VH-VL binders against o27280. Designs and how they scored, part 258

Target 1, 266 residues: o27280
Amino acid sequence: MDSMNVPEVLEIKRIVEESESVKTFIFSWDFRREVRPGQFVMVWDFRDEKPMSVSLIDPVRSEIGISIRRVGEFTDRVHGLSEGDLLGIRGPYGRGFELMGRDILLVGGGIGMAPLAALADEATARGMRVDALVAARTADELLFLDRLEAAGVNISTCTDDGSCGFKGFAHERLLTLEENHDMAAVCGPEPMMFQVMRILDERDVPAQLSLERYMKCAVGICGQCCLDDTGFRVCAEGPVFWSQELSRVREFGRYRRDPAGRRVPW

## First folded at step 11 (VH-VL)

Design Q65 (framework fv_libevitug)
Fold by ESMFold2-Fast, scan of step 11:
Structure Q65 (fold): chain C 266 residues (1-266), chain A 122 residues (1-122), chain B 110 residues (1-110)
Amino acid sequence: as target 1 above (266 residues)
Amino acid sequence: QVQLQQSGPGLVKPSQTLSLTCAISGDSVSSDSAAWNWIRQSPSRGLEWLGDTYYTEKWYNDYAVSVKSRITINPDTSKNQFSLQLNSVTPEDTAVYYCARVLKFSSYFDIWGQGTLVTVSS
Amino acid sequence: QSVLTQPPSASGTPGQRVTISCSGSSSNIGSYYVYWYQQLPGTAPKLLIYGDNQRPSGVPDRFSGSKSGTSASLAITGLQAEDEADYYCQSYDESLSGWVFGGGTKLTVL
């Protein structure tokens, strides 16, 4: 936690095009502010501010990476930037992933692979066996496959349209995989995460799920950081939750928040 | 397989309380995956969602604005059922009433009860 | 009044393709999924289509859904006598903070 919570204006050092709709923006980072996989930062384009998960953590090169999918006006503007341009960054915020045991399963959907790619790097560096199930709508939207291969991760893929790997959804592919793991980490669309969580619960595999929710402030002084009436705050208590913690949250699976912060259904 | 079976009186006088029950088999009323709903259907207003009840550490209700002041939907875990109470009924509350299930991450009614015609008249 | 607008009736002959429309606004169909239900006389509605265009197990592939902007449609190909029923669309409405249904379409198989 940074008690000042002051945005720092950083230069975009490098941009990696991960797909037609996803780019990773790389910045020099002072690791006196520790960053862990599963944490997020607030990205400010000097007009609007959005939370983004950290997808690369490289203390050797003193760099962090933030992967951003083009989905609206803010992300369209950020995607228009070039190396040398400036963005405001503050954080990191939130609770990161915990690692336990020898074997970990990662299940990522779309941009949800971003925080899991950073986790894969840490898990492999610790000597864990890492299996990753990478899911997307089409082959073109599968992310970080080369990076995961370079890290020694065992990769399974699935696409909704069958253009790469298993034809179907992540949870359908998981049902065909019989390997047991000491833990799992899951990030992607919440409906996908719920289906995966149910299977892992039945297999007695403890799972951590990462929720990306609308957040207006990073210090927790605004109500938009709360998940629901229970007082859980994604920025303070999340974004990473154990499945048992998340199952006790009223809004999980019942409601989501729109960009204005209203409760709306799935 | 999940089934919903409704029971309750078909005639109610104006100003009285309409009371219906929906018995659940094949699932628990306190299942963390389900919300239990009441929907009614009338020629004048069509299909109307009335409200639901669901369990996540405690019981919750969501109610349609149009009936919020008159409606209570209540679970009974010992009988594995849930009920509808609608107070101060008028002839405009005449409708076929259905109970129905919505699952987490769904916004559709996948299982329905058989329906109960309730006529409000003197 | 119905928030979602459907034609009150539609008709076709066996083997024909029929389409039923459902029109709304940006605060409902334009922002949220559309679902379709079939109601045979004297029975409860039965889910036909969810998530704009997905079929539950057991629903024939001759039923399909689509959505463009603030309007959705249900298409039935190879029309059969047993398809004679009322059809309802459903979505969510932001202003009402609740589920909304279309007025229904009575499909007659001639």
Scores: ipSAE 0.425, ipTM 0.749, lowest interface PAE 2.9, mean pLDDT 88

Design Q66 (framework fv_libevitug)
Fold by ESMFold2-Fast, scan of step 11:
Structure Q66 (fold): chain C 266 residues (1-266), chain A 122 residues (1-122), chain B 110 residues (1-110)
Amino acid sequence: as target 1 above (266 residues)
Amino acid sequence: QVQLQQSGPGLVKPSQTLSLTCAISGDSVSSDDAAWNWIRQSPSRGLEWLGDTYYTEKWYNDYAVSVKSRITINPDTSKNQFSLQLNSVTPEDTAVYYCARVLKFSSYFDIWGQGTLVTVSS
Amino acid sequence: QSVLTQPPSASGTPGQRVTISCSGSSSNIGSYYVYWYQQLPGTAPKLLIYGDNQRPSGVPDRFSGSKSGTSASLAITGLQAEDEADYYCQSYDSSLSGYVFGGGTKLTVL
């Protein structure tokens, strides 16, 4: 609560191997510190600190889970840890997803399915009907299918290479699916999220998008400027944004910021 | 399919304003997906990006530093077109002018107009 | 005057392999994607390669792109008469805050 900005050293209770490159690390959590789907925590290995989305929120077992993809030195070290080892966790941070209506669509690309898995758990626990479109480059990168099935989610899959489900991109698959949703939540590569957002906007389905790469700016640890020409700070307000909010941001899809804060293309 | 059609005078006198128009079919000039660009090609300068216009709640422009003080690029939503105005032209502005599209999350010109040769001479 | 440097000409005979280079710096090719355009006489440039090495639909696989450090190259294998054209590389330059092009290479098929 009052120690939100101080890392708490927690024991890794369980590790779930989601794929060759993705693991979920599970910790006991005191739910007096509220955490909601779409929020993130800072993970500290006593050398470096990185933002990670919360992928499991289980108040019955008093557990949270953090799913981490192996992409560099920090994540390689964390992947080398075992049950019983310690990590520092601080947070949660950021704006989480909002649930509305009764029928919802989740669209996840790769590791972006992680925060959506936590959202699926909450939505199904509230009695909502959940459809999930799970997208990845290859079959091996499709994540959380068993967990979504166990939660009662209606699952559609697609892979870029056609190795599982529909052959093609998430937005191409979405065009073949029913239009009947009260809201959508989308997380994955920003180009994928934009294509999905366009289709949902045409269908008058309000969508929320999670821009995970800006999470570190929200806690003030990066030197990159996230302030655009309209005065709206994407990373400070995020990581979750309504499509209407993102459509008002001059730089979304046009530019990104480099470490020096300069506008650069995609 | 999306197509770009250019029109405008091919001869402009030094010190006057060069004006060209690009008509868009198959897409909207106010589409949130697109930025509408002007590029010119001359023997001395080669291909040179001049600037763009795009819509995200309001209209924006980005201009190349070399022409920023003389250039205006404006959309016309009623006619589904955008224009180039380049002030105080010199013979060095003689070039083939192209309009072109860049989509969000890309940095390349996927569709080009046919090109318009503009000669600046007295 | 062009920000990116290309040889002004290249040539080959049908069936041969031709490579066209494009050299830049850390502020452009070293940091950003490279794109290639083919310009047939009397026409507008047409996108040939995007994202350093990707082909749009309809571009034959004998065209390929590559990038190493601050330089990129376009390779054409099995050269054909219809490949005779001008070829331009394009990137983005952070110091200029804009798109930049190579000077172009006139490819002659002998």
Scores: ipSAE 0.351, ipTM 0.716, lowest interface PAE 3.6, mean pLDDT 88

Design Q67 (framework fv_libevitug)
Fold by ESMFold2-Fast, scan of step 11:
Structure Q67 (fold): chain C 266 residues (1-266), chain A 122 residues (1-122), chain B 110 residues (1-110)
Amino acid sequence: as target 1 above (266 residues)
Amino acid sequence: QVQLQQSGPGLVKPSQTLSLTCAISGDSVSSDYAAWNWIRQSPSRGLEWLGDTYYTEKWYNDYAVSVKSRITINPDTSKNQFSLQLNSVTPEDTAVYYCARVLKFSSYFDIWGQGTLVTVSS
Amino acid sequence: QSVLTQPPSASGTPGQRVTISCSGSSSNIGSYYVYWYQQLPGTAPKLLIYGDNQRPSGVPDRFSGSKSGTSASLAITGLQAEDEADYYCQSYDSSLSGYVFGGGTKLTVL
C-alpha cells in the first residue's frame, strides 16, 4: 500500500540507552498503521535510509520503539541525535511473527533480542507462558533483561565468556533446558539460529527464525534480500520464516551473497 | 557417530570412467544440514576439492572448475550413499580419493572417509 | 600449483615452538576463514583448527591458529614426537567458486 511507502517525519520522544552500543528510539505512532512484532521500518535521517526492526509496540501509549546498534556511519549519526530531533519513518514492512499454542520459547542473540522483546510483550498480553533465552558475547551485550522481567518472562541468560549466566553459546544452554514449548521464535546471528533450530526440530517444536541482517532495502531488490531460486526475499517475504520454510531454501546455511551478488560460503 | 566408508576399483585405464561410492552411516544422504563432498590427493597436485551434492527441496551439485566437464556426483537415497563418476581419465587423475562432509554454516570438512587409491594406468 | 602457499617442510625438536605459514590473496584468505588439517601417515586429514583460530573438542591447546590480511599461521608450542605429520591449510576462493588447499607442510620432529 501507498500509505506504508510514504515516510512520516516523527519527533524522537525519548531515547533509552540499552547498552554502550545500543539505543532505543521511541516515537508516537498512529496505530491505524498496524505494526506486528518481527516487522521492520525504514529509518531516514534525511541523508540515508536503513531498515530497523521494531522493538517496542505500545498501542496504549501510542508508541513504537526502534533499537539501533552502532555499527557504521548511518548508525553513528543516528546515535548522535537527541530527544526532540526528527527522523523519517517508512513502513512497516515484512512478515511478522505468528503466535500459536499456550507457551513460547524466545531465543535471542545480541541485537536479535530487539524484535523478540516486542514479541514477548504480545505473547504475554495474550496470556502465553514465555521463556526467553538471552545470549550475547559478554554481560554488557545482554539486552532487555529488565523489560522482559517486568513483563513476567522466565529468563535464562548465557554469555560466550561466562560473565553472566551460563558460559557458552545459546544452543549449548538450550540443550540443558528440557521444557516443552508449543512454538519458538529465534533471532540473532544465523549460525546461532541454525544450531538452535536443529535442537528445536529434534524436539518437534515449530520455530520461526528472523533473517534481520538481510533487510537492506524496502522493495526487495538488493542481493542480500534474495535468498535463492525459490524467489524468497527477506524484506518482501521475510524477514520471519518458519524453520520448515527456511529448510527448503537452497542457500540458507550453504552460501551467502557478496557485494557483487556471487555465492560465497559462510 | 557419523561414518563414511568408500568402495570402488583401485585401477582404471586411461579414457575410462572412474567410479567410487561412499556409504553413509549415522546420518542421511538427504539430511538438509549436510553437503557430501569428494576430495582427492596426489603428490603432484596436492589436495583438490572436486565437488559436492546436497538436498534442499531437490538435489544440487557444485563442481570444481577444473573437473566440471567430466564429473558427476550422485546421491542414492535407497542405499544411503553417494558416488563419484569422473569421465575420460588420464594418468594425472591418479590420486587417493576421499569423501567428506560439510555442515551448514561451515566451510570445513568435519568427517572424512578412509580414502581410496585410484591408479590410472594402461 | 596449489592456490594457497605453504612451506613444503618444517622441523623442530621436542618442546620447541614451530610455526607453519599459509599465504593467499584477497579472493581467499583475505575474505574467508582459514582451516587447518593434520594428516598422519596412511590416514585421512583430521580437522585441527576451524574459523581461523578455534579448536575442535579433543585438540590440545598447544595448537593455535592466527590470521592477518592474506596470510594465516598454525603454531604448535611444546612440540611432541606425535605431532610429526603433514599439515594443510584450507580456505575458499571466490574467483574459483570453490574450496582451496595449501600444498602441505611436512613437519619433522627431530
Scores: ipSAE 0.225, ipTM 0.658, lowest interface PAE 4.0, mean pLDDT 87

Design Q68 (framework fv_libevitug)
Fold by ESMFold2-Fast, scan of step 11:
Structure Q68 (fold): chain C 266 residues (1-266), chain A 122 residues (1-122), chain B 110 residues (1-110)
Amino acid sequence: as target 1 above (266 residues)
Amino acid sequence: QVQLQQSGPGLVKPSQTLSLTCAISGDSVSSDSAAWNWIRQSPSRGLEWLGDTYYTEKWYNDYAVSVKSRITINPDTSKNQFSLQLNSVTPEDTAVYYCARVLRFSSYFDIWGQGTLVTVSS
Amino acid sequence: QSVLTQPPSASGTPGQRVTISCSGSSSNIGSYYVYWYQQLPGTAPKLLIYGDNQRPSGVPDRFSGSKSGTSASLAITGLQAEDEADYYCQSYDSSLSGYVFGGGTKLTVL
């Protein structure tokens, strides 16, 4: 019972090297258990378990992909695996992105492009016009450009160092782009997401933002599942939030939570 | 280009209310990208954070435990300023008072006002 | 009575390296970033270091910060006469739910 909460041991079917620090692990998936862009799974290496956003959803091939950046002991171990090795997968968890209208702007920073790449695939398959602003520190850290191009996405890039596209930050580049979109989806570092959200709000573009730090609450202890003192529940409402929801959150950009659940600064 | 300018009386009698104002230029007091702070500096206590005010859909305050019962920090959007009110002052409240900004997603004071010496004496 | 402990004074001659320490506990420096401010006589404090070891635009690379465990330090290399000032560390304290400062260090350039 409760098949989502029991890890299923799956074989790594294919590994795609997205960059020197990012790999996408692809598994066969039974789509009778639906997964949507913006949702995540718990990845278990038989020692530790971590949440990872779903970056590929392919019902035609019956595959899902998860993109993992190498940032610590768990991710180092997973990066050492080969095709044919096994991982435990639980989920999916969290609310997915909602698509509306005829055109969408995607704004992604670094690994934040992972859930947005899955969203781009769905939006283009539905006949939407998709504009993507892909941001990173350097050209080598820009992710999924070939995949987005193959899907027919209109791509703009920016890098902090100017090594590809616009030299500067995502929000600075956004100010030079067209203002007309029915909706937007944003994923990346929280300071970037906040600046982008402000611009989209001024343009009356409804935006959804994915907050990575709250994924653990969907499967963990409830002491960490509230965004602030208003009783906002991440496990019921996250990790994807509408900008109107985040505009009411005292804690967003002011505080984070420590392991004991106390409010602490950035 | 953002500047903070303080004003208020430099002498306050014991048991009265200390009142200071910080005028903001180059930014809005209701900017959701900033928190507006009061900090004081005295020989006996050094630098001491007193509290802040900030806007995210509505106004909020955080106050230092040591002054929480006596302190009010209020924004004034029409004058683009914020104020400090400290009740029931004693000689121990004698200090140079600074207003200062903390940006959203940071925990440091990136710009400071010029400072105002407030002496609490008879 | 400051929450973070700094030496009250430090000194050096031009060209020397000086280091100013800042000691705390697990409720502050052990868990949160450390920031450093320079206060020239008659002026407000000015940010020198944020995020333990980052410099704002305009701060010379002679100034650097570091942190280990519950202690942090500010290093000034190639000491210059204009570096004579008071230096303050700052962090956050979870038990006090607020920002906390060191007692300050008066740096004298001999």
Scores: ipSAE 0.077, ipTM 0.627, lowest interface PAE 6.1, mean pLDDT 87

Design Q69 (framework fv_libevitug)
Fold by ESMFold2-Fast, scan of step 11:
Structure Q69 (fold): chain C 266 residues (1-266), chain A 122 residues (1-122), chain B 110 residues (1-110)
Amino acid sequence: as target 1 above (266 residues)
Amino acid sequence: QVQLQQSGPGLVKPSQTLSLTCAISGDSVSSDSAAWNWIRQSPSRGLEWLGDTYYTEKWYNDYAVSVKSRITINPDTSKNQFSLQLNSVTPEDTAVYYCARVLKFSYYFDIWGQGTLVTVSS
Amino acid sequence: QSVLTQPPSASGTPGQRVTISCSGSSSNIGSYYVYWYQQLPGTAPKLLIYGDNQRPSGVPDRFSGSKSGTSASLAITGLQAEDEADYYCQSYDSSLSGYVFGGGTKLTVL
């Protein structure tokens, strides 16, 4: 651990079960440390530390929420915790989303809806019109629909298997939706984000995309992390990027990195 | 109304360098909206993408794995053109060579040059 | 040795519907758009379909594209003698980090 940047030990105030595989953990937060949608925190269970996007920002109640999908040993341990248990929280880190104009399109896949749910709250509070395209493999994996509806968001859904809304992928559904928005924000699997980015660029809609896979580089743990071909550093410039910044990054949407930094296909 | 016009020798000896040029009209080679590509076509291998050059904030190249060790694609902003150099050619490099454009955020070739037959023979 | 698989030939009579298939994998057609080109003898390939199913200006509506999973199809309805040409599918492949083509289909109008 870096003593210059130590985690604060916080009590889990409440837990919301979003789905069978996703929970939101809610903590009291001192908003003297500003938090913006699109930023992340390091979550420490006193054994391992992992980056997690902030999914709820509530300065009125003085709370933040962190949504965690169960995918491995760390997340399995965290899912076993109860209200009243303790976690270490360090941050926030990274670039947040920027809002402009009067209307925004959100396109989220799976757990990628977590940072976009926080953004939807901010956008609606600013008086923006918000349209959200929520995508998942199945209906049971669509996240935050009730929260988005309560915020006044206009919701479209799609599932790969057709179990809710449009049958197909996010980019296929996007082709059937109205073309004009002042901006868009996109978060989800990189192949989805790449296809969505292409359509939005053809429509001349400026888009921000969240590249979460390198979030731990932003805290200085792995040194200097770069995207291939362009020299962009996710730790310095991300995890949120404008689509113009990603348009010629050959790594984006085409392959990922394993823990050793080797290229592997999606 | 963008057009691509190819020029270069149609006969190259084995072991020499194949060199072709593609002149661009109606667009700029340094346009941040386009990538400039070389593709070849032979009876034995069909259509085969070789590589590209493009400008975002600086110049970049991508090259197909099969030719990466022998290929160079360079822009010439003063003449509004880009070139292909393929080193150490063999008879298997005999093909019709095309230059072509890909627009930003697309992965298709919307405009093609006329094609140049290059024969590698002694 | 093309990365995408097409039948080497197809045929039909004027007025018929002809379809040309293009098969790939999750690293190409399963993840990226499919594009179709028409090549008349002695000419460069010309874009017929982009984005799986979109037509450029000037392409007749009798040409259409579709995609399901890792396979795509080009359909030509009301076949005409002028449609006799070679047809190529194209996509992008994430494992190769490059553009990939089908082997081509020679369409004969009987």
Scores: ipSAE 0.000, ipTM 0.415, lowest interface PAE 14.8, mean pLDDT 82

Design Q70 (framework fv_libevitug)
Fold by ESMFold2-Fast, scan of step 11:
Structure Q70 (fold): chain C 266 residues (1-266), chain A 122 residues (1-122), chain B 110 residues (1-110)
Amino acid sequence: as target 1 above (266 residues)
Amino acid sequence: QVQLQQSGPGLVKPSQTLSLTCAISGDSVSSDSAAWNWIRQSPSRGLEWLGDTYYTEKWYNDYAVSVKSRITINPDTSKNQFSLQLNSVTPEDTAVYYCARVLKWSSYFDIWGQGTLVTVSS
Amino acid sequence: QSVLTQPPSASGTPGQRVTISCSGSSSNIGSYYVYWYQQLPGTAPKLLIYGDNQRPSGVPDRFSGSKSGTSASLAITGLQAEDEADYYCQSYDSSLSGYVFGGGTKLTVL
């Protein structure tokens, strides 16, 4: 019936170590099954299944890549795997990014650069001018700089501690940059995305934002995929949303929910 | 150019309902890019946000906790205006009332009405 | 009273620099932009600074904003008689799910 909901067992073809805590797992992919930047897949280690954004889409090599940060028991197990080991991949799922205009701004924080790296590849292949603001806590956590440079992307960096580029947060760096972009794509921690979205709105730049924290259930049967009282299910209607869609969501960027569903500050 | 024009009585008796309207020109009350707010100002409490109404797929309201049990803010798309109703008023509700606009994702009030002094007295 | 704390008054003479502080917490200024309004007697507040430090068109460059941690400041250089007004800071508060204001500062130009 729907082959997208059946996991395929795929061999890990290559592993790229992006940083001490991030690896990209590369698989052969049949591109008769389309994948777009901003979409995610369910990664199955034969014990647990977790959503992961697609970070590499390479039709020439017939490969996709999935970048995974080590943050818990599932990701620790996956990071322990080697080339030749097997993982189950189900998908792709979700709404991907849309490209418009000639000039695009990418703003990524930490692992949020992963789906934006795939978008940068597509945008440059279409002849767009791409500016990327790459943000992290420290220089060691800046991701995909070599890939972005090889693609011809104009790169600005910032780190919270000042170890590379601008000392400060993504939104503080963005305020110092002259902008003339037709659109933006933003992915990272929600407080960063909220601050960046506000600046882009003040500059009348339409933005797309990826809400990865809600991708617990790809099927959309989980209530935790909802946003505020608007009732949007991120895994069914996202993870990519236009900023216009998020402007009235009181939850977005202002607070998070604990495991009991209570509002807590970021 | 967007303008907000307020109307309503300047004197209300205790226990009655305070009613004000704000007429919008240069924009639509159902514009999905704006929220329409009521703010009041008194010497004792300063500036105090009361609530808003806005449209995306449907109409929404947000209300400040301090007035939530007594307040209603309603849009009127046919007249391109929105209203404030505050029930069971007391002398503590004496204030200058402003309507104001917040654009999507901004948290500031870019356009204000002229203000209406409402005195709650017998 | 007010969620954000401002001094109730400030003063200066023409040509001087004055600063007005605004203090909050992690649920407001620490997480969200700060905005400043100027209110002349008998008028509605007028937006003076947005996004911590940005000026709307028509606001003179002698007005500037800054923010560090949970505190913000409005600076007025080359003070002029026409700057005599009430000044209010404003932010958004995640714990209240609403907009919050400072108590206001009456600036007197001596």
Scores: ipSAE 0.005, ipTM 0.434, lowest interface PAE 13.1, mean pLDDT 82

Design Q71 (framework fv_libevitug)
Fold by ESMFold2-Fast, scan of step 11:
Structure Q71 (fold): chain C 266 residues (1-266), chain A 122 residues (1-122), chain B 110 residues (1-110)
Amino acid sequence: as target 1 above (266 residues)
Amino acid sequence: QVQLQQSGPGLVKPSQTLSLTCAISGDSVSSDSAAWNWIRQSPSRGLEWLGETYYTEKWYNDYAVSVKSRITINPDTSKNQFSLQLNSVTPEDTAVYYCARVLKFSSYFDIWGQGTLVTVSS
Amino acid sequence: QSVLTQPPSASGTPGQRVTISCSGSSSNIGSYYVYWYQQLPGTAPKLLIYGDNQRPSGVPDRFSGSKSGTSASLAITGLQAEDEADYYCQSYDSSLSGYVFGGGTKLTVL
């Protein structure tokens, strides 16, 4: 009887090309089913189902957006769809970001900027000062810069190849930024998040980090929904965790666990 | 100001247990900001990580696959040190053994002990 | 055999540029930072480069690191006699769940 476990078939209202490899799919949404930044939905193309973070939450227009990077067969099929086509959406699932204080730092890497874009909208609507560090391998992979600028976010960029902004990684750029923040939110590749968390911990800035790798289990308990050291169930307790919770997880940034509890490649 | 000082025998017979200790000064072995490591170096294998021990609410040990069945790394909070025990040694275990520190949220070895040459022969 | 691959030797004359390569895979260099160590005879390795391209305090700016895909490089410009040493790259490997080293490169200053 839980309506969250039954997919709704929704029409693609609009598609935004965010980059060569990323599209945002926009749907009309009934906000009787509340959605918060940091939550995810299961996207069903009538063959396979994959977890995707919500990147746009607009109750005024009654819309949600889901940003999808093209990385495999499922995402390739979804990228081939057009406005008017149908997708199944189930959810939302997971614990969203919590906001505290008056100012927030967002640190996003690649597609990890998607849930942070939704968070930026919420934070600015609440009157918070928002600084965003947007990181990618190349300039073409930097996401949501125009949207963040329109929202009044203070943006810093960095790219591995130096094609836009600081040449280097997110944590290296963060070391050159001296603004104080009441909190931070971080989402991106796990090794990036690990390095960023280290710096924020040294600065006594409480941070929330989104562990997207564990979004594969949207209902029930499984080995892939558990963190090695703490037994956290991502579908029940995540995907968003405070940095103090993650500081006890030795696997964070290094490896993950399969359903049998074995260490497997990140 | 953190120093690692190694001690232990430099000669071990095949099939015996190799035992080394690393004394820590300027930091605590139970510090939640550090992991304590053993690394060895031989002409045939180069630098090879053996394992680490660290404390975060309880003690954890991680060991390299190649030695996991024979190795134990033990912290001693009363003496502020940690040890390496490697069972059933062979001449292939002949190497210079180093203890080293990795800081929380890093993956490099910032402080090293002086090194101990251990020869395994009869 | 080492998990990361380095040339066993490199050489140059004073004042020249020398590069030392380090090749890995997606489970190590492709996903994790690369670190470089210098080892002088009779001493423990000393950290030269961390985070692919960062220098610790006290390391001259003649030493630099770079990474592209699953490969990394250490560059030494203005080569000096004192740079004659063994150089090792290091990363973390998710398939082995542990720290991994290159085989080392003996740099000779001619």
Scores: ipSAE 0.006, ipTM 0.438, lowest interface PAE 12.2, mean pLDDT 83

